# Designs tried in a protein design chat: VH-VL binders against q58766. Part 7

Target 1, 244 residues: q58766
Amino acid sequence: MIIMYAIGIGDNKEEVLKAYEKLKEEGIEVELIDNPKLLVDKLLDGEIDGAVRGSLSSSKVILYLRERIGKFYRASILKNPFTNGIFLLSPVGIDDISEDKNERIKDKIRIIEFASNFLKNYNIKAKVAVLSGGRLGDLGRNKVVDETIYEAEEIVEHFKGNVDIIHNGILIEEYLKDGYNIIIAVDGITGNLIFRCLGLICKIPGYGAVILSDKNVNFIDTSRNANWERYYNAIKFLIGGDFG

## First folded at step 14 (VH-VL)

Design y6
Fold by OpenDDE, look of step 14:
Structure y6 (fold): chain C 244 residues (1-244), chain A 118 residues (1-118), chain B 106 residues (1-106)
Amino acid sequence: as target 1 above (244 residues)
Amino acid sequence: QVQLVQSGSELKKPGASVKVSCKASGYTFTSYGMNWVRQAPGQGLEWMGWINTRTGDPTYAQGFTGRFVFSLDTSVSTAYLQISSLKAEDTAVYYCARHYNWDYFDYWGQGTLVTVSS
Amino acid sequence: DIQLTQSPSFLSASVGDRVTITCRASQGISRYLAWYQQKPGKAPKLLIYAASTLQSGVPSRFSGSGSGTEFTLTISSLQPEDFATYYCQQLYSWPTFGGGTKVEIK
């Protein structure tokens, strides 16, 4: 059987079509799907081998995906600006993790577990860095920051000894320089801001957001406002783990 | 004091199976990942893989998939290495070694010599 | 996999000599490097981790330096008990070892 992939096409059609044409030139078979439910159904029913949301509505595709496979997390894949590797950033959505402290910690633990397994499938050792809201020396200066520090420490303690994991405050640049490839943000807002700053403003190469779940789902979540390169890269990633 | 004690030397024929044990003591077994390292006679050290002692999830290095199985019995703080379909080239000393947060391998077993000969 | 190249493979020295062993990585590994000593018939012993941190109980004559792709183990004054084989190890990605350096008596 021929391996088949799909890209969702909603608004921003010109960019999706550019990606489609480029992939076609390379002999990669891609189906354009303009129906959110159909995209998800084809993927989960095994009619296609992988799917990219493309420019379809997130509220429709993600919600329907959640209905079919249950709760899942997302991690943005970004190129490390200091190394030749990539890193996963999570959470990156405002509703991705709980506002409740205990549940939030559990969510982050699950994210780390799923992300580690994800990287393992690509023969990459997980190196986890947990962000807090300030430097370690900032403890006592702000109650909110203190809470993030304690939360990060609790997460590290959970994995300590087995997983390569570190908490060294808010110093994301140091994490990336040292080659950490799983970055756990304080919350979805923080993660989303990091993504937007690095990916959209600074134009660090990105490959969309992968699904983190106990289920193996070859789906890449992309922005409806992305350029053709992002859609193209997402498909290339699904095909062979090409990180650009 | 931390100790890793491995099972004794093994002499096997090609095609047979062997199971090496590594018993840990002096620390919380599930708090440190366990690694397996192979050393052929007169050769260097070769990382075979590791097992997460908390979850039981094994990871095998390239070249050590299929015939090699890592397992645990946490009730007795013991890690196991099983090699099936033994070959002459499997003749080596096998070490268990724990790591802490992937910073270092601080404690090692004394090694188990496995000899495969017709 | 990340390859580690040790040099030299063999080193002849006398008691009291300053000994230097080099470990080169095929790519940047930051400071995720450890050094081990192994004597015949014995398991490796940890000497240094994080490129330059001396393991507790290890004599101060041992030191490590380097970052990125170049690393060095130094024995300031070789003692009789230091004749052994030394290995570097990276833990930046899946662990790999160098080929080893055998320090023997001249």
Scores: ipSAE 0.831, ipTM 0.918, lowest interface PAE 0.6, mean pLDDT 95
Fold by OpenDDE, look of step 15:
Structure y6 (fold): chain C 244 residues (1-244), chain A 118 residues (1-118), chain B 106 residues (1-106)
Amino acid sequence: as target 1 above (244 residues)
Amino acid sequence: QVQLVQSGSELKKPGASVKVSCKASGYTFTSYGMNWVRQAPGQGLEWMGWINTRTGDPTYAQGFTGRFVFSLDTSVSTAYLQISSLKAEDTAVYYCARHYNWDYFDYWGQGTLVTVSS
Amino acid sequence: DIQLTQSPSFLSASVGDRVTITCRASQGISRYLAWYQQKPGKAPKLLIYAASTLQSGVPSRFSGSGSGTEFTLTISSLQPEDFATYYCQQLYSWPTFGGGTKVEIK
């Protein structure tokens, strides 16, 4: 059987096509799909081996994907600028986790579980770093920040002893320097902002956002405004990346 | 006091199976991951993998897939290592060792010698 | 996998000597390194973790240092009970051990 992948093509067609051509030059078979439901259906029905959202509408593709496979989380895959490895950043969607404290904690716990399993499949040991809203020494300065610190501590306590997990405040740079490869943001807004700063402004290489769930779905979520390299890298990731 | 007590020495023939037990006491069993380490005679330490004692999820090191199975009985705070289709090269002392947050292996079992001989 | 190379493999020393063992990693492992002591017929015993933190109950003559790719275990004044094999271990990725250093009596 010929291995086949697909990239969604909506707006930003030039960049998607450029990625398509580059992949084709490498002998990688890619189908361009302009229908959100068709992309998801082909993937889940086994007609293709992997799919990248490409430049299709997020609201349409993600919504339909949720309808088909149920609730899932996402994690952006970014290259660690210090170690050259990769790290997962989650959550990155504004509504990926609950606003309720208890439910949010549960969501983060689930994310950590799924992300750890994800990395395990690539023979990577999970090293989890939980972000809070300030330095540990900032405790008592701001009630909102204090809450994030306590929440992070609760999550660490849940996993501590089994999982390699740490909470050391807001020091994401220190986490990355030490090779932590699962970064848990305070919330989806914070995570999204981190992604945009590192990936879109600083141009840290990335491979899109993977699906985190109890189901194995070879789907990469990409931005509709991404350049051809990101679409290209997403497909290359699906084919099998070497992340050190 | 924390203790890891392993089952006794085993003498097996090639092709047989063996199951080594590691009983934990003196602490909450499900709060610390359990590792297995192999040491062939006169050789160094080799990490075989670990099992999450909270979830029961095992992870095997490269070279220890297929014939090696980690399992738990949390009701008796015991971890198990099963080796099937034993080979002569499986002759070694096998250790269980707990870790805390992957910082260190602080407590070890006394080791179980498994000898595979025709 | 990350390889750890210990040096020397064998070391002859006398009681009272200062002993230094080196562990080199094939790549950066930050401070995720531990040191163990093993005596014949016994399980390994944790000495140092996080590269330089002394485990509770371990004599102060033991010390660890280093970060990144080079680490050292030092015994300031070798005692009779210190003749053993020492292993370094990294926990940055999936755990691996060094080849060991056997400290023998001169």
Scores: ipSAE 0.814, ipTM 0.910, lowest interface PAE 0.7, mean pLDDT 95
Fold by ESMFold2, look of step 14:
Structure y6 (fold): chain C 244 residues (1-244), chain A 118 residues (1-118), chain B 106 residues (1-106)
Amino acid sequence: as target 1 above (244 residues)
Amino acid sequence: QVQLVQSGSELKKPGASVKVSCKASGYTFTSYGMNWVRQAPGQGLEWMGWINTRTGDPTYAQGFTGRFVFSLDTSVSTAYLQISSLKAEDTAVYYCARHYNWDYFDYWGQGTLVTVSS
Amino acid sequence: DIQLTQSPSFLSASVGDRVTITCRASQGISRYLAWYQQKPGKAPKLLIYAASTLQSGVPSRFSGSGSGTEFTLTISSLQPEDFATYYCQQLYSWPTFGGGTKVEIK
């Protein structure tokens, strides 16, 4: 049987075509799809084995994906700058989790469960770190920060024992040095900002954003205006490429 | 007093099945992960995998993704290891061991010797 | 897939001797290393976790040190009950055990 992948092609055609030609030279079957609904339908109906959004409109593709599979979260896959492994940063969609405190906790619990299962499929043991808005010694200085600390502690309490999970406040660099590979941001805005700083400014290697859901969806979200290497790397990741 | 008590030794023929039990007492069973560790005669320790005692979700080490099945009965605080289609090389002592946050395996069962002989 | 190499595999020692066992990891594992003692016919017993933290009820003659890739278990003055096999275990990733160090009476 022939394994088939797809890249969405819209505004940034030159870079998508460069990725396509490189993959073709390597013998990798890729279909270029310029229709957002068709890309999603072919993936979910099993006509293709994996899809990259490419340069198609995010709002059109993601909206239709939500129609087909319901609620999901996004995680960015980044290379750990202190180790040779990867980590998942989630949420990274600015609207992925609820503004309501109790629903936000449930969202983060689901993210941890789905991200852990994602890593298990790659034979990686989950090590979970939950971020908050300050250091533990900052308690009492700011009401919003205090709420994030209590929220993180509640999430840790839910999982502790069975799962390797910690909360030591805002200290993301210490988590990454110690090999934590699931980093839970305070909310979608903070997760997105962390991704933009690490991935886009500091250019830490990454593989795009995966879908975290109770449904198995082999899909990578990429920037509309990415260079060809980003689209190429996303396909290589879907194939099961080396995390390096 | 934390205690893990395993079922007794088993003598089996090749092709048979065995189910080893590990009954926990003295702690909240679902707050600690449960691991299975194999030790063949004269050999070292080999991690076989674990089961999340809150969710019942098992994870198997490479090489144990076939004839080995982990399960739970939380109503009696018991974990199980089932081995099907037994082979001579399955002859070993099988240990259960609990963990907390993957810091350590602090309490172990006494071990169950499974002997597979024609 | 983190390999742990223990040295020595075997040693013969007298009561009162200072014994040192090393464990080398194939990659950095921070301080996520535990040490176990196993006597014949018995389950392993936790001695040390997080490289250097002594488990409750373990005699103070046992100590652990190291981080990264190199770790040491030390028994400062060997006692009759310490003749056993010792294993290191990493918990950084899916657990693996060292090959063991058998300590025998001379």
Scores: ipSAE 0.723, ipTM 0.884, lowest interface PAE 1.3, mean pLDDT 92
Fold by ESMFold2, fold request of step 16:
Structure y6 (fold): chain C 244 residues (1-244), chain A 118 residues (1-118), chain B 106 residues (1-106)
Amino acid sequence: as target 1 above (244 residues)
Amino acid sequence: QVQLVQSGSELKKPGASVKVSCKASGYTFTSYGMNWVRQAPGQGLEWMGWINTRTGDPTYAQGFTGRFVFSLDTSVSTAYLQISSLKAEDTAVYYCARHYNWDYFDYWGQGTLVTVSS
Amino acid sequence: DIQLTQSPSFLSASVGDRVTITCRASQGISRYLAWYQQKPGKAPKLLIYAASTLQSGVPSRFSGSGSGTEFTLTISSLQPEDFATYYCQQLYSWPTFGGGTKVEIK
């Protein structure tokens, strides 16, 4: 089978071209696209199997993507520090999910469904952990904490049985030790802070941001000013590359 | 008591199709995932995939994405395996088995022998 | 896919013997391993899950151990009704089964 990928090429051409040449040396078929609209159109029309934004402007590419597919969520792809796998952390945008309690439960359910489908496309079985603001024994200590615990339990109830899903409180390290690969944060602020601590401070390897949508968009968002290795690694991830 | 009862043995010619049923009782059907497992004569167990009984969304293992179709009728707590364009190599016992949170396959159907012979 | 290798593939033992079957995974699977017994002409029967948890109604002579990549099923005193083929199964990822261990009783 022919598997086709694309990488966006804008201002940072030297680094994108270096990534392109390395991929070509490895026999990986990649198209370089310098037009934000064309990159998105080819991906959504099925002409390519996956895309990396590369050095194209995020505002132009992401804006047009939203025009074409509507609302989507973002998930960070991170290496699990306890296992040899990856995990998705979502939501990670501070405004990705609703402020309204009922709507944010629906948002998290959609995130779980989209993240599970994303992993399924890579032949990865989802193992879902839903975070809350405390341990189960903390019920009754704080109204906000109690609320997050009840929300997590409602989400688990929606999926349990068919799906490998758990809520055991705030203990993210225990979930990661047990190989959970979809971590649902309490909200966008919490998810963003977790990402910044793990990815930016502790420097666990990250592989970009995936788009979670009902449109099944195989897209990795990368920095415009990245070095060639980041563009190269994003493509390698899209093809199911080995991250150790 | 939890039970999974499968339809009876089938004898088919190459090119035909077959539909195996797996009727569940003694539990809430939509609370457990349903799996299909193949065992060719004298061979081990091979996971074919599963169907989410709450959503009806099937997942097929590698090599089972073409001629094999999983489906449900939740009104009668029944899962189905359909095999089209039968080949001699499809001769096997087919099992249904339920799972909970992917911890185990705790209950299995009795198996359905499908024999494909000219 | 995660490959499971069972050893031995075949064994012959006397009633009362202690029997040990091993299952090795191609990568770490934590404790997400189950053991099944299959008698001729019958469906598999769950014996052990989560590496070491005995399923309800299974005789106490069966036990499981291990974590990571190496797992063991032990039958402390083999009985005539234990003639069967034994399979390990990982559920850490999309499920796979070991090749089986056929146990014959003399």
Scores: ipSAE 0.690, ipTM 0.873, lowest interface PAE 1.1, mean pLDDT 91

Design y6
Fold by ESMFold2, look of step 16:
Structure y6 (fold): chain C 244 residues (1-244), chain A 118 residues (1-118), chain B 106 residues (1-106)
Amino acid sequence: as target 1 above (244 residues)
Amino acid sequence: QVQLVQSGSELKKPGASVKVSCKASGYTFTSYGMNWVRQAPGQGLEWMGWINTRTGDPTYAQGFTGRFVFSLDTSVSTAYLQISSLKAEDTAVYYCARHYNWDYFDYWGQGTLVTVSS
Amino acid sequence: DIQLTQSPSFLSASVGDRVTITCRASQGISRYLAWYQQKPGKAPKLLIYAASTLQSGVPSRFSGSGSGTEFTLTISSLQPEDFATYYCQQLYSWPTFGGGTKVEIK
């Protein structure tokens, strides 16, 4: 078997080509694909072993991927600023989880299961932290905050014992200091905002967003306007989880 | 009172199979993860992997894939370690040990000596 | 995998001695370290977890310290029942054990 990876190539061609050339210098087989459906089809049919969206349209690639494999979630892969490891932040798609309160609890349970299995494939033990809208001492002050706290506690109760899982409210900095590597946001909007602050403003290094699903999908979603290093790092992550 | 009681010692020939049991009592079996730890004669402790007692999903440490199988029977609160195609190098004491949230292994079985000799 | 190196591998000590055992991790593991005591023919017994928290029922002569990569188990005044092998264990990632420190009677 020939082990091959692909990068989608659309508008931001110069940066994708720089990544391609660097990977080629390192002996890594990469195909450049300019068609969203072809990228997805080759990945799912086993013609390539892993894919990065690259500079192809997110809506076209993600819509078609959803048509082929059904419901999935996304997690951003970020370097932990306090440790020498990574963490997954999920959900990060603004529409990844249900608006219905009971269904979003089920979505988060699925995210934790899929993210834990994802990390297991990289020989990383999951340490799960569930965010809510406040601190544990804030119960009774605001019904929206209370709801997020109860939701987080229900999720922890589902997993505790077997899984290293905690809820300590909104304190994401404490979770990261303690080496938690799966961070569950309240919803997709909250997760997206956290990612934008950490990854885009504070420029914490990252490797794109992975697909969390019950299917075996070796795919990383990247910004259309990324620099070449983001595309290069995404491929390096797919082949061996080398985080620099 | 929490207890983990393992099956008795086994004397086996190379190529045979063995199934070690670990019966839990005094707690909710599915609320704690179950680990298997090997200790060869005169050697240290070696984590073999664990099984999620809620889902039945096993995880094997490197070097323990293939001939080693973890399983459960939740109706009798029992975890199992099965070793197939036994080799002389499998001679060891095998412990079960539970964890809670990966803080520590607080209760251990008494150990099961498996001896593999031709 | 995170490697744990215990030192010394062996030590001889007398009743009443202060004993110090170290455990070095190959990378930072925060405070996620446990210490176990094992006597011949018996299962390991938990002494200390989270680097420094004594398990219930463990005598106060046992103490643990450290964070990151360097950890210490101390027995302030060795008793006859303390002659055993001691193991550190990290739980930051998939568990690994140190190689053990055998404490022998001098």
Scores: ipSAE 0.675, ipTM 0.855, lowest interface PAE 1.4, mean pLDDT 91
Fold by OpenDDE, fold request of step 16:
Structure y6 (fold): chain C 244 residues (1-244), chain A 118 residues (1-118), chain B 106 residues (1-106)
Amino acid sequence: as target 1 above (244 residues)
Amino acid sequence: QVQLVQSGSELKKPGASVKVSCKASGYTFTSYGMNWVRQAPGQGLEWMGWINTRTGDPTYAQGFTGRFVFSLDTSVSTAYLQISSLKAEDTAVYYCARHYNWDYFDYWGQGTLVTVSS
Amino acid sequence: DIQLTQSPSFLSASVGDRVTITCRASQGISRYLAWYQQKPGKAPKLLIYAASTLQSGVPSRFSGSGSGTEFTLTISSLQPEDFATYYCQQLYSWPTFGGGTKVEIK
């Protein structure tokens, strides 16, 4: 049985090719695909066993994937700079969760469930931190922030005492210091910004973003502006995910 | 008053199965996780795993997969531990213990002694 | 798994003594540590959680301290009812217990 993986190549070709060459040096064969739909189709049709978006357009690949398999969420796997463990950041897509409050809460709940199960498969206990838009003491200062606080509290309440879950405002640095490994952003925009700041600017190591769904899809989402290491790590994760 | 009441002592032969019950009262059963802890004679405490009382999803610690099954009957606020293919090494006191937000195990059952001998 | 090492394993003391038990974690566990007391034939009883928070109903002579990898349970003045085995537990990851410390009458 031949196992084959693919990585999308759009812009940022040099980084993708660098990853490709590094993988090749290790005896890992990867197909380069420059067509967003083809990448998804090959994966879903079983022509390849795993796919990395690479530097292909998110708006094309992710939307098409959503058309094919339905609604899904994404969680970026990042290395915790304080503990050297990993944490999942979600949502990270601008349209991964609803703009409707009630539906958004449901989305976040589902994300937590999927993410927890994901970590469970790696024998990792889920520790969930729900972000809001301000410190707890900021309540009353801004109506938008207040809504995020209430939303976070509602999510925590949903899981009651079963899940290791916390809401302590916007203090993501404190969450990470304390070893929380599932970070729930306020929304996809917030999550995406967090990812870009930590991953693309500060160069925190990561493995890309996994698909959170009831469907088994070996797809890793990566940024078109990522360095070769991220693309490389994404493929390595598909081959045999190991968080060290 | 919060209480966890477990079923009585069991004496089993190797290869047999046992099912220990843990009945909760005095609180909302589905608002707290339920854990199982084993203690062999003269030994320390060993976490076996837990079950999400809201979803019914069990998680087993390393070494407690396969022969160990956690289950619930939420209608009677009861958690169950089933051990199949019992071995002499399974001789121990088994505790159920609830947790809240994984901060602590604040309430424990009285323990169930399971003795496996030929 | 995170390993917890308690010291000492056995401790002989007299009523009125100050008793200190140490729990060391194989890695940082922040403040996710609890202490339990267990008497023969009885279930463990929660004493301290979050490293230093006293459980309701527990005498004030019990106290916990520490963070990261080093934790301590202290009994300021040992009482007759305090002779028991004490366990630390981490809940930073999947729960694990220390090996226990048996406090015996001297």
Scores: ipSAE 0.898, ipTM 0.949, lowest interface PAE 0.5, mean pLDDT 96

